VHH binders against Probable cyclic pyranopterin monophosphate synthase (moaC). Designs and how they scored, part 17

Target 1, 244 residues: Probable cyclic pyranopterin monophosphate synthase (moaC), of Pyrobaculum aerophilum (q8zyf8)
Amino acid sequence: MIVDISKKPDVFRYARASANADVKKCNTAVAAKAATVASRYLPFLHPLPLSATAWCKDGKFYVEGIAHWQTGVEMDVLFGVLVGLLGSGAVKIENLRVEIKQKQTTPPIIENVNTSEAPITREGDLVASAYGRMKVVNLDIVKNPVEKGHPIYAAQTAAALNAKRLCELLGGPCPSVQHFKIEIITSDSVEVRTFIKARDITPAPEALFSAGVALLTIWDMIKKYEKDENGQYPYTYISELHLD
Below, E stands for the ipSAE of ESMFold2; O stands for the ipSAE of ESMFold2 at other seeds; V2 stands for 0.75 times the mean of E and O plus 0.25 times the DockQ between their complexes.

## First folded at step 10 (VHH; framework vhh_podentamig1)

Design s1 (from f6 with D60P; at its last look DockQ between E and O 0.19; V2 from the best seeds 0.00; counts 0 for: pae E 17.3 > 2, placed apart)
Fold by ESMFold2 at other seeds, look of step 10:
Order: C-alpha cells, then structure tokens, then sequence
Structure s1 (fold): chain B 244 residues (1-244), chain A 116 residues (1-116)
C-alpha cells in the first residue's frame, strides 16, 4: 500500500547516505541516477522530484539528495548508494546508513533534475547468493502489519520483482533469470539471503541488489517507528551486504 | 549560535547583475543544505534556489538567470543573479535545513531592488 500523503505539505528535504566498500572506481553517475528513480524499485516509496549527487572519500561512498516534496528523501539516497556501489563492482557493502536527514518547515517552490552515466561489465558464476543484515530498533514491528502492509511479505515480493531489473540502472547485458529464492529471518536483526540462477551471465550483482531491495523495502515500511525525535536513524542501518 | 548573514543586496537597473553572499557560522557547514528565499512586498516567502554539496534546485522563474554556489573553505553560499527584472525585487534570505523538531532560523535578509 502506498500511504495516503495527499494532505501533507511540500517542504524542503535533504538527506545524505553512505556505505563502506573497497572499490577501485566509483560509479557516481549511476548512483545519482538511481536515487532519482528509486520509487520505481522500492514499491511503497512515493515518487518525488529529486536532485542527487554522489562521491567517494576515504573508503566510503556517499549520495545526497534534495527535493521540495511531501516526503523525505532518505530512502531514495540509500537506494542510490546501493546501486552506485553495485555499479562500481562492490561485492561487499558495509554500514549502509542515513548519515543526515533534514528538512525546512517553511513552504518553498521548486523544479528540476539532470544526470548522465555509462555501462558496466561483469564476470562470475551463473549461480549466485547474497547475504544482508539490517539493524533495527523495532524488530517486532517487522513481523506485523504496519500502515504500508506486511514488511516481510512486501520485501520478498519487491526482491523477486527486482531480481531482473538491476540492468535497467547499470546498463549492459541483463542476466536471463531462471530461478530466484529469498529467505528473510528476524533474529536479533533482520537477515536476508537471496539465491539467483541465470542462463547466460552471472547474476551476482542481482543477488546483492535483491537482498538490498528487500532490506530497504522493510526499512521504508517501518521508518516512522525507527526515527528518533530529530528524525535521524542512529540505530537503523544495513550493517552488511555481501556475496556468499 | 547559528548564524547566516546575508549581504550584497542593493539597487540595480533591469538587465544588470548582482551577487548575494551568505556567511555561515556556529555550526558544521558541510552537514547541511542551503537555500535562498525571497519575499516581495505583499507576497509570501518563496524558495529561489537551493544547494547541497553538489546538487542544485531552482525556481522556474529564475532558472537560467540565477546560479547558486557554495565555497566550503569560506563557509559561504552565493547567489549570482543575472538579467535582473523588476519582479526580482524582494528581501532575500539565506537559510539552511534543520533537523526534524528544530525551529527554523530566518535572519533579517538583504534587500534587492530592481528599478529604473
């Protein structure tokens, strides 16, 4: 369910997300682009007119975004970091988190976005699996219906639908997905394992992507319970995301 | 104390240019996004342009004429206003984003008057 926001005012929104990864070249164009279209991939994320940019510094990959809209932009920039790192060839991503989430309460007027990018190549086995772990404050809420639906079931569906869609964002050859499995477990954290078999090229990036999408879908669905009084996420983040 | 101090306003003829400056102090400059707002007599305050580390947004009425920029070394934000029109006459405010639950900050602004 996409929550009814028809009564919410437009406000100026800013967020910055980051993750740790050891990559040789940072695909910042892919990251910025992905952030602007995140609502096409995270099923309950409201579309918004985002302006985004990305950079790397000291082993960290950053995406920030601004918009004047009814909803915040933190999930969009988190998605940008995920896709940007996958487009940079990352096989292990750590501490994918919201660093800053801010707004302006006075109503402004706004328009505009532009981005550009180039395709990426890949190698690997035709069977891939990935693991992800997300720290949350409200683990019990993950197991129960919230305003946006059932977090675990929604995440499984979102991951399955997205298993073949990463190449829309990265360009280049798309794996012909033959099989996809996902398991989501709530222990002391939210854990996800994905498995993908493809006919032609490695689905390793898709295994990571699907796991990331599952966790971000859960995060988006529970985020109002995870925020502190300043609207930040001090204890909610994807601690690890890697190939098995 | 959070401070955003606007300067560079003045009286200018239509078609000319003006650069507004905003000096930031009392907080970590890189932690926030910034905007320029304006308020014309009898009208509501409106966003003109906004900037983060590398992203910008512009109101349709100023796009192509105004450029927002920042200088991290000087903790400053700028608004370059080209091809000024009488309808750009307003009190211009520099602002930054705030955390949820925090109160807004609005300085006294800098007056821009475009007339012959």
Amino acid sequence: as target 1 above (244 residues)
Amino acid sequence: EVQLVESGGGLVQPGRSLTLSCAASGFTFDEYAYGWYRQAPGKQRELVAAISRGSTLYAPSVKGRFTISRDNAKNSIYLQMNSLRPEDTALYYCTRTVYEGSLDYWGQGTQVTVSS
Scores: ipSAE 0.011, ipTM 0.544, lowest interface PAE 9.4, mean pLDDT 85
Fold by ESMFold2, look of step 10:
Structure s1 (fold): chain B 244 residues (1-244), chain A 116 residues (1-116)
Amino acid sequence: as target 1 above (244 residues)
Amino acid sequence: EVQLVESGGGLVQPGRSLTLSCAASGFTFDEYAYGWYRQAPGKQRELVAAISRGSTLYAPSVKGRFTISRDNAKNSIYLQMNSLRPEDTALYYCTRTVYEGSLDYWGQGTQVTVSS
């Protein structure tokens, strides 16, 4: 379910997310744009008027966002980092996490950075698979229904839907998906594996995207149980996401 | 010690313009963000505009009429106020922000009065 927020006040909401990845050129424009539309892809996010910016430094990709609104922006900027890295050609992403989130009655500081576009390229076979792992404090909560629904079933559905939708964000030629499957395992962490078969154009970016969307959907559904007393996520993050 | 000193206030007719200035001293100017707040008699203090290293934010009531800017060489923040209205009458304060957007320093304020 999309939780009822109709009585929550507007406050300034800020978050910064990051991940490690080895990319030659950073598509920060795609990342910033993706953050602003994340609620169309992560099924339980409330829409909000997000301002976002992105940058790269020393092998790390960043997105930060601000809104004056009823809900936080950390899931939106996490999504921006994921899509930005895929639009930058990443095949391995590590430590996708929220560095900080804030809510307050005064406007937060926003760093001034230039955004850039990079050409979007696709390389790989017509069959692709990906693996992802997310560290979670409350693993038992992932296994059972929560207020928003069942995290694993919601993640499987969101991933399947999103396996066909990455081109909306990146542009360019799109694979015609012929087969998609996903497995989600809750061991000492949340692990996901996706498999995609497509014709004509490699679905390698879609394998990564659908795995990332699955993990972010679970995160969003359980996030109120993952926050510490200061509203931060010190122990919740996607530790790895890569092609097989 | 941290100092923020506002100037440029005065009495103006509706539809006219004013520029407020804020001179900062006692700290490394370019490491911070700044804002302008205003307080009308009997009202609560409200945000007017804020600026970081080039990103700006405006209250809806002033967007399109007011422009905040900063000059790192002069350690100064400015508020250009165009198309002034009687409801813009207030004491205007320059502010500095710290980590997480909290305000830690305020100026003494400069009065702007818009009346025919």
Scores: ipSAE 0.000, ipTM 0.136, lowest interface PAE 17.3, mean pLDDT 84
ESMFold2 (binder alone), look of step 10: mean pLDDT 84; pTM 0.842

Design s2 (from f6 with A59P; at its last look DockQ between E and O 0.03; V2 from the best seeds 0.00; counts 0 for: pae O 19.1 > 2, placed apart)
Fold by ESMFold2 at other seeds, look of step 10:
Structure s2 (fold): chain B 244 residues (1-244), chain A 116 residues (1-116)
Amino acid sequence: as target 1 above (244 residues)
Amino acid sequence: EVQLVESGGGLVQPGRSLTLSCAASGFTFDEYAYGWYRQAPGKQRELVAAISRGSTLYPDSVKGRFTISRDNAKNSIYLQMNSLRPEDTALYYCTRTVYEGSLDYWGQGTQVTVSS
C-alpha cells in the first residue's frame, strides 16, 4: 500500500500549493507544521524530511516545501494549506491546487520566514456537514484498484480516522465525535460529503478536514495518472470545500 | 549500521558553557533531521533542541541559552549550552528523525553534570 520507492534516487523536490479563502488572520505556523507531518494523516504518503514555509497574500494561502528525497512534496504542501486554513478559521476553501512542482539537481532556497499564529476558534453547531469537489482527469481510475489500493474505500477510511485527529494539529479543545458518515460520488468530478455529530464542541472544522483528507487521499492514490508530461497538475485540484 | 555517538559531556560549574558533539555514520547525513533530548534521573526524556535542513526548534526552558547546529562536511551535530544551571544536569542523547515526532535512532548518551 505504501509503494516501494527503495530504488528511487534522492533529488531536490520542491512544490508550492495554494488555495483561496476569506480569512481574517492567517495561521501560517500551523500550516508549515502540518506539512511536515502530513504522512501521519494521509495513509499512503511516504514520510520525508520536509522544510516548509507558508504565507498569505491577496485572499490566497500558500505553502511551499523542499526535501532532498525519493518522493515529491506536493501532497505534503497541499495538506499544509488545508490545515493552515482550518487553523485560520476558514469555512469555505476554493481552488486548493499545486501551483508548481519541480525536481532539481541543486538545492532550491526557502527562506526561514517568521510564521504567525492565530487563536483557533470554532463556530458552529454540534452537528456539522461539509461538501468537497475535486476535478480529476481520470474519473474511471478513481473507481478501480490502483497500486496503492482502492481509492474510494481508502478515502472513506482515511476520513473516518482523521475526523478525530484535527485537534492534534490545531491544539485546543477537541470534539468528542459521536457519529461520522461520508459519501463519495463520482459524477463529472469527485464529490464528497461528510457528516459529524459531536458533544460539547462543534466538529465543523473536522467535517471540512475529513472531506479534504478524503479528496487528498484519492489524489495521492491516482496522482501518477493526473500529472502532465512536465509533472504538473493543470487539471487536478479541489475546486471547492465548504460547510453545508 | 546507523550510529550516533555523543561526546563532550562532563562536570561543569553553574553559569559556564559546554559543547556537546554527535558524530553520525552509516547513512546519508544531509537527508535527515536531528535532535537533542535529555533525561534527568526519575524524569521523562524531554526535547531540548531540534534541527532540520532549514529550521531549528527550542523549548522555552533552554531557548536563548542552547544552540543546535550541524556540520554536513563532518557528519556532525552540536549542542552549544551556555549559562548552564543545575537543572540542566541530565544524560543528553543525540537523535535522528525521519520526520518530526518519528525518532528512529538514539545515541548512547553523554552525561552533563552542573554543580558547584
Scores: ipSAE 0.000, ipTM 0.114, lowest interface PAE 19.1, mean pLDDT 84
Fold by ESMFold2, look of step 10:
Structure s2 (fold): chain B 244 residues (1-244), chain A 116 residues (1-116)
Amino acid sequence: as target 1 above (244 residues)
Amino acid sequence: EVQLVESGGGLVQPGRSLTLSCAASGFTFDEYAYGWYRQAPGKQRELVAAISRGSTLYPDSVKGRFTISRDNAKNSIYLQMNSLRPEDTALYYCTRTVYEGSLDYWGQGTQVTVSS
């Protein structure tokens, strides 16, 4: 269920996300674009008119965004970091987190738009597996229905649907997926493992993408329980996301 | 103590330009995003421009005429207003984003009056 926000006022919203990754060249254009369309990929994310910027510094990849809108932008910029790193050739991503989430409370009415595109670079075998781990405060909420639906089942569905969709964001040829498998378990954290076979080109980026989408879908569905009193996420983040 | 101090307002003729400044102190400047709002008599405050580290945002009423910028070395935010019109007459406020649960921070405002 997409939560009813029709009564919420527009407020100025700002967020910045980051992750650590070892990449040769940063694809910041892909990251910024992906952030602006994140709601097309994260199934319960409300669409909003995001202006986004990405950059790299000292081994970290950043995306920040601003909007004047009814909902926060932290999930959009997290998605931007994920896709930007995949478009940069990352095979290991660490500490994908929200660094800052802020707002203003006085609502005016405005519109903002920002987009750009770049093609994907692909390396790897025709069989790929990825692992991801997300730290959460409220682990038991992940196992039960919440306002937006059931987090684990929604994440499995979102990952499966998205396993073939990364090329929409990155351009270039799409792998012909022959098999997709996902496993999500909740130990002391939320762990995901994806497995993809493709016929023609490596699905390695898709294995990482689908794992990341699963974790971000869960995060989005439980985020109101993960925030501290300042609206920040000091203890919620994707600690690792990598190919096996 | 968080402080935002606006300056640069005044009386200008239609079609002219004016630059507003906002000096920020008492916090880490690069941690936040900033905005300019204006309020005409009897109207609600409305956003005029906003800026993060690398993104800007403008309503249609000022897009193409107003430009927001920031100077991180001087902890300052600027609003360049070109092609001013009488309807731009308002008290202009500088503001900073806040964390959830906090009250908004506003400067005292600087008056811009556009008339012949």
Scores: ipSAE 0.010, ipTM 0.579, lowest interface PAE 9.6, mean pLDDT 85
ESMFold2 (binder alone), look of step 10: mean pLDDT 84; pTM 0.848

Design s3 (from f6 with L57I; at its last look DockQ between E and O 0.28; V2 from the best seeds 0.00; counts 0 for: pae O 10.3 > 2)
Fold by ESMFold2 at other seeds, look of step 10:
Structure s3 (fold): chain B 244 residues (1-244), chain A 116 residues (1-116)
Amino acid sequence: as target 1 above (244 residues)
Amino acid sequence: EVQLVESGGGLVQPGRSLTLSCAASGFTFDEYAYGWYRQAPGKQRELVAAISRGSTIYADSVKGRFTISRDNAKNSIYLQMNSLRPEDTALYYCTRTVYEGSLDYWGQGTQVTVSS
């Protein structure tokens, strides 16, 4: 369920997310665009007018965003990092996390956005599998329904729907998906494994994307239990996300 | 102590320009995002413009006329206000983001008055 925010005031919001990945060229335009439309892909995010920027330095990919709005922007910039790295050709992503989340509690009124775009390169077999692992503090909350619904079932649904939607963000041809499978395990962390078979072009980016979407959907649904007293996520992050 | 000091306000005629400055001290400048807010008599404070390391936002009423910028070497934020209108008359404040649970910071502001 999308939580009722109708009574929340607009607040100035800032967040920065990052991940480690070995990419030759950083697709920062894709990352910034993806952050601005994240609510179309993460099913429980409220839409907001985000201004985002992205950059790479020393093996890390960063997205930061600002908005003046009713909700925070940390999930939006996390999504931007995920899509930006996929659009940069990453096959292994590590330590996707929120570095900074901040706000300004003032009551002011108006909204803005920032974007640009490019397509991806497709290499690989017509069958792809991906693995992702997310560290969480409150593993028991993941296993049980919360106010937004059941995190695992929501993640499975969001991943399945998104398996075909990456090309909306990256451009280029869309794989003709013939089969999609997802398994989510809650052991000492949240682990996801996706499997995609396509007819025509490799679904390797989609396997990674759907795994990432599953983990981000879970994160979004449990995030109020994962925040510390300063609103940060010191112990919640996607530790790894890679092709098998 | 966290300090944000606004300056550069004044009385100007419609259509003229002003540049507001905000000097920041007492914290790590690069860690935060910054905003300019204004408050006219009898109205609530409103966001005018905001800036992070690489992103800006503007209120629709000032877009195309105002430009926010920052100088990391001088720990300063600027608001260049062009084509000023009487409705831009307000007390202008510089502020920064805070972590959840912290109090907001408000300086005394700098007055901008646009009148003939």
Scores: ipSAE 0.000, ipTM 0.537, lowest interface PAE 10.3, mean pLDDT 85
Fold by ESMFold2, look of step 10:
Structure s3 (fold): chain B 244 residues (1-244), chain A 116 residues (1-116)
Amino acid sequence: as target 1 above (244 residues)
Amino acid sequence: EVQLVESGGGLVQPGRSLTLSCAASGFTFDEYAYGWYRQAPGKQRELVAAISRGSTIYADSVKGRFTISRDNAKNSIYLQMNSLRPEDTALYYCTRTVYEGSLDYWGQGTQVTVSS
């Protein structure tokens, strides 16, 4: 689940992260780039337009970032440090931490007897919901851990990550995900419903994609139990996948 | 004490340029990130541009026209505004980031008016 931030105001955000490592040359370009795409790799991290810079000094590696957005940037810059050090050949990383987390809180106002809180609303919220249904033979196996892990938990995680990554495959602009929710129900079949809210770009393809990914993840994890004696799947298929 | 002092505002014709300055004092300049905000009559205060040690961001409405910069030796932040439009008319404020639980720091603002 990607927590709903759709009603939060845009705030100027600043963070810096660092770690100690014994690297000979610092791959600052990789680090800065990684910070800007961190949400593609951390399943529940909200995407945001981040500007990032990295540098090394005296055995420490630094990444800082700024954004004007609804969430802070500390996780993004932490990811940047991690990837930058791995790209610099580090085999041991110590004290990966947030050094600075700052924001612009509120602008000063002139005191008056009519002071009131102005509500913050965000026009242009775009929502989509999708439904998918998969027929399986072995419903009980879906509900329990298998050798590859728990099918439902894996599906939930994969769906959240992939809701943010369809645009990588299609090559178009990416929705800025504000909220993602998934519900998986096992009755006489495996049913999934996804809900996604995004900024600026409709998330309808992402709602469908994440629902499909959830079902395919479950299928892959249980496929050994779904095959017949000839290695075929006569009774396992996704019967429907559509927008609500 | 913490101070941020804006200057450089004025009345200009559309299409012209103006440079705003912000002098900072009373704190470690390099520890913070800085922004220029503006508030037009009857509208909410909005971010125009922001700068850290090495990164900048701009509002979409000013990209390609405005440039934020900083001079660490002079503890100063600048906003170069080119190709000014009537929609840029506003009171412009310099500010810095704060740690959570700290007081906000704003300058008094400098007025920019773009009209024929």
Scores: ipSAE 0.406, ipTM 0.813, lowest interface PAE 2.8, mean pLDDT 85
ESMFold2 (binder alone), look of step 10: mean pLDDT 84; pTM 0.844

Design s4 (from f6 with R96K; at its last look DockQ between E and O 0.86; V2 from the best seeds 0.00; counts 0 for: pae E 7.6 > 2)
Fold by ESMFold2, look of step 10:
Structure s4 (fold): chain B 244 residues (1-244), chain A 116 residues (1-116)
Amino acid sequence: as target 1 above (244 residues)
Amino acid sequence: EVQLVESGGGLVQPGRSLTLSCAASGFTFDEYAYGWYRQAPGKQRELVAAISRGSTLYADSVKGRFTISRDNAKNSIYLQMNSLRPEDTALYYCTKTVYEGSLDYWGQGTQVTVSS
C-alpha cells in the first residue's frame, strides 16, 4: 500500500548512497538514470523529480540525489547504486548503504538533469541464483504488517515482478524467464535467496536485481522504524549481494 | 557557531546582472547541500536554486537566467543572476540542508530590487 503523502509539503531533499564493489568499468550514467525512475521498480516508493549524480572512488560506487518534493530520496539513490553496479558488471556488492540523508523546508517548483548511457554485455548460464543480506535494527517489524503492508510478502511480489524488468533499465535483451523462486528468512539479519531459470540468455543480473529489489522493498516499508533521531540509517544496510 | 551570511544584493535595472554570495562557517561545508530561497512581500519563501556536490536544481522561473555554484575551498555558495526582471525583486536567503530533528539554518538575507 502506498502511504498517503498528499498533505506533506515539498521540501528540499538530499541523500547519498554507496556500496563497495570490484568493477573495472563504472557505469555512472545507468546509475543516475535508474535513481530517477526508481519508483517504477520499488512498488511502494513515491515518484519524485530527482536530479542524480554518480561516481566511483577508491573501490566504492556512489549515487547522490537532490529533489524538492514531498518524500525523501534515499531509496531512489540506493536503487541507483544497485542498478549502476549491475550495469557495471558487478557480481558481488557489499555494504550498500545510505551515507547521508538531509532535508530543508519550504515548497516550490523544480527541474531535472541529463545523462547518456551505454548498453550492457551478458555472460553466464541460463540458470542463476543470488544471495543477499541486509542488516536491520527491527527484525520483528519485518515479520509483521506495517503501514505499507506485510514486508516479506511485498518483497516476494516486488522481486518476482522485477525479475523481468531489469532490461528496461539497462537497454539490453531481456531473458525469457521460465521460473522464479525467492526465499526470505530472518535470522540475525534479513536474508534473501533468488533463483531464476531463463530460456535464452543468462538471468544472472536479474537474480541479483530481484534479490536487491526484495531487500530494498523491505527497507522502504520499514524505514521509519530504522531511522535514528537524525533521520539517518547508521545500522541499516545491505551487507552483501552476490551470485551463488 | 553555525553561520550563513549573504551578500551582493542591491538595486539594479531590468536586464542587468548581480552575483549573490553566501559565506558558510561553523560546520563541515562538504557534508551538506545548499539552496537559495527568495521571499517577495506578501509571498511565501520559494526555492530559487539548489546545489549538492555534483547536482543542481532550478525553479522554472529562473532557469537559463540564474546559475548556482559552490566553492568548497572558500566554503561559499554563489547565485549568478542574469537578465534580471522586476519579479525577481525579493529578499534572498542562503540555507543548507539539515538532519531530521535539527533546526533550519537561514542566513539574514540580502535584498535584490529590480526597478528602473
Scores: ipSAE 0.081, ipTM 0.659, lowest interface PAE 7.6, mean pLDDT 85
Fold by ESMFold2 at other seeds, look of step 10:
Structure s4 (fold): chain B 244 residues (1-244), chain A 116 residues (1-116)
Amino acid sequence: as target 1 above (244 residues)
Amino acid sequence: EVQLVESGGGLVQPGRSLTLSCAASGFTFDEYAYGWYRQAPGKQRELVAAISRGSTLYADSVKGRFTISRDNAKNSIYLQMNSLRPEDTALYYCTKTVYEGSLDYWGQGTQVTVSS
């Protein structure tokens, strides 16, 4: 279900997300673009006019964003980091998290988008599987329906629908997906496994993407229960996301 | 103590330029995003420009004429206002983002008046 935000005022919103990954080239253009269109892929994320920037430093990939809007931008910049790293050729992503989330009460105005770009490359088998793990404070909330719907079922659906949509963001040839499986289990964390079979080119990036989308969908649906008193997420993050 | 102190306003003729400055103290400067806001007489306060560490945002009415910048070494934010118009006349405020639950900080502002 979609939360009604029609009465929320526009406020100045700022967030920064990061992850660790070993990549040779940083595709900051893809990351910044992905953040601005994240609502097209995360099903419960409200659209907003986001200005986003991405950079790499010391083995970490960062995306930050600002907007003047009714909703925060932390999920948008998390999505930007995920896609930017996949567009940079990452096969293992660790500690995808929100570093800073801040706001200011203000009436409205404008957007802008910054870009830089690197080419995407693909190597790998026509069968790919990925594993992801997300730490959450309120695991009980994940197991049960919330106002937006059931987090697990929503994540499974979002991942399945997104399994072939990564190339909209990255460009280049798209794998012809023949089979998709997803398993989400809850233990002391939320764990996701995806499996994709493609006909023509490796779906390895799509296996990672769909697993990431599943975890971000869950996070987005439960985020109001995960925030601390300052609106930060000190204990909620995707600790690992990698190919099997 | 958190402080944001605006300066650099004044009376100028249309077509001229001004630079506004905002000096920050009492907090870790490079952890926040900043904005310039303005309020004309009888109107509501509106965002003019905003800046994070690597992103900027501008109101449509000022794009191409105003430039926001920051100097982390001086803990300062600037608004370069070129090609000023009478409708830019307003009290201009500098502000920063805050954590959820904190009160927004609004100083006294700096007046910009554009007239012949």
Scores: ipSAE 0.111, ipTM 0.651, lowest interface PAE 7.1, mean pLDDT 85
ESMFold2 (binder alone), look of step 10: mean pLDDT 80; pTM 0.799

Design s5 (from f6 with D30E; at its last look DockQ between E and O 0.55; V2 from the best seeds 0.00; counts 0 for: pae O 8.5 > 2)
Fold by ESMFold2, look of step 10:
Structure s5 (fold): chain B 244 residues (1-244), chain A 116 residues (1-116)
Amino acid sequence: as target 1 above (244 residues)
Amino acid sequence: EVQLVESGGGLVQPGRSLTLSCAASGFTFEEYAYGWYRQAPGKQRELVAAISRGSTLYADSVKGRFTISRDNAKNSIYLQMNSLRPEDTALYYCTRTVYEGSLDYWGQGTQVTVSS
């Protein structure tokens, strides 16, 4: 699933992602950090040394990233927006998308290398359920995978592994997850629903996070079929992500 | 027309400073990220520094000595080069990112020579 990129040249890469959410405080530090470690959480994403920046404006949260590396940075900055919004207290996220994906093309010329422990207060039930919807062009590839493993099974696995890991990114007390369920369906879009039972602390942010991770994992696996002629994603985005 | 015009190169002695400028025109300046590359005689082009709206990155060989900046009001990108070494001698190019399928934009470059 992790494609061999060992022989690809380093290229200057730039991407910007955004989402709509109504948050009082813009946790840009969490967003930028999360983007730089996204490959630890999105299982098929290649590691890269990313420099990232986040900001909020007019009800939107943005993350940009640059790298000089073998792979693009759009999935990394999407992950940064997701985590940044959860770290900003968002309980409803809309239109998580890639706004810009650009690079420098270079000829194949080589020569040659290299706490605050302030608690994040969570409110809500000791059970939580979240819903997410992603619009895609090639729904058939999600339903009937031909090249890269099974996107739905990969997304289910990634979500389950990440259901208790959001607190690693945000800091503070972690819910003790007791049960996790995920349902992924393909109607006219890709829809995900997660359910988490936990003790002591509400798992509401974790339900949102796991749903987001599921959708981003599917997106990453199908992205070559979703790009237009300019390498952009005009029709692929997460339209909704919210608690039930 | 898309233009990126480098200036500010010259001959300087080791240990001194120089500021390169890159004037951009013919496109929406804030839509792109920018980089400075250099090419020494007989070597390949290498990225020196890059800047987006709010992020920077630097080659290890220049980190701590060079600073990239941009001024959106002037549609300009700058490279402040301090503590110059003979190894920094190269033709320096300003460039921008492009969408997939487009060709890169490279100017003529501006020569920086560090020697006694």
Scores: ipSAE 0.380, ipTM 0.821, lowest interface PAE 3.1, mean pLDDT 84
Fold by ESMFold2 at other seeds, look of step 10:
Structure s5 (fold): chain B 244 residues (1-244), chain A 116 residues (1-116)
Amino acid sequence: as target 1 above (244 residues)
Amino acid sequence: EVQLVESGGGLVQPGRSLTLSCAASGFTFEEYAYGWYRQAPGKQRELVAAISRGSTLYADSVKGRFTISRDNAKNSIYLQMNSLRPEDTALYYCTRTVYEGSLDYWGQGTQVTVSS
């Protein structure tokens, strides 16, 4: 389930992730905070003490993270980008990817998360659906058990659990989820569709969030097969994530 | 060819200041994170401070006294060391993050000695 890293030394870790989205306001504080707690939401992600920074420029949203720890920080910063864009009001996200992942080998120490919160403004119907697509090299591995478990079943469970949890990260009232459905299929990519019915407030952000969590859970579970010889992800990314 | 050249070390009295410099060449400076490490005789090498584009990390023993900075135009990283103590005596190294599968780069370092 959670891979044994007890024998790995702490080393200096660095990663940067980005995505394209057209948003009026860049909620960088939410993104940086979300990155530091990503392991609470991505079920197989090892916890780590992360220092994160977020910014936006030219239609792209970025999160960088540094840590001195046993595991890399790329999944944490990917999660930060996802949540930061949802907290910025994004309804369409494209090309969520790891731009760079690096390390050093000599070990200690750690700082702070950017401040400033703003609650998400919620508009929309009480029924929402979202679609996401992730490019991967190893589609056959997605369909079969790996060391961490079965990627598709794990992603379905993680999405269902997380459908009610976005408001923990963004603040404000949570939708009372009445129904949740997820479908994950593999074609030339990994595709996900989520459907949520809620009472009182729109679950549109949660539809996007749960779809994103499903894809990131799969990515985390297969990432050792997706890395190139330099530890980068040139061919693995979430190409699109949007409301339907 | 990756080159990181440290300078600015020397002998100083306790309570004084030094600035260490690290000149980088042979790669795209802005695409990496950087660190200052130190190693005292008989001790393990330890991280003193690290910097990415805008985030910094400091060892507890140097917080409030040392400041790491970078100048992208000059491809340089700096360590401003104030209120120096005898326990800061060490060989100080500038390093850069590396891609997986690469060996770490460690130059000769610059010696800082704090003594009355």
Scores: ipSAE 0.011, ipTM 0.574, lowest interface PAE 8.5, mean pLDDT 85
ESMFold2 (binder alone), look of step 10: mean pLDDT 84; pTM 0.848

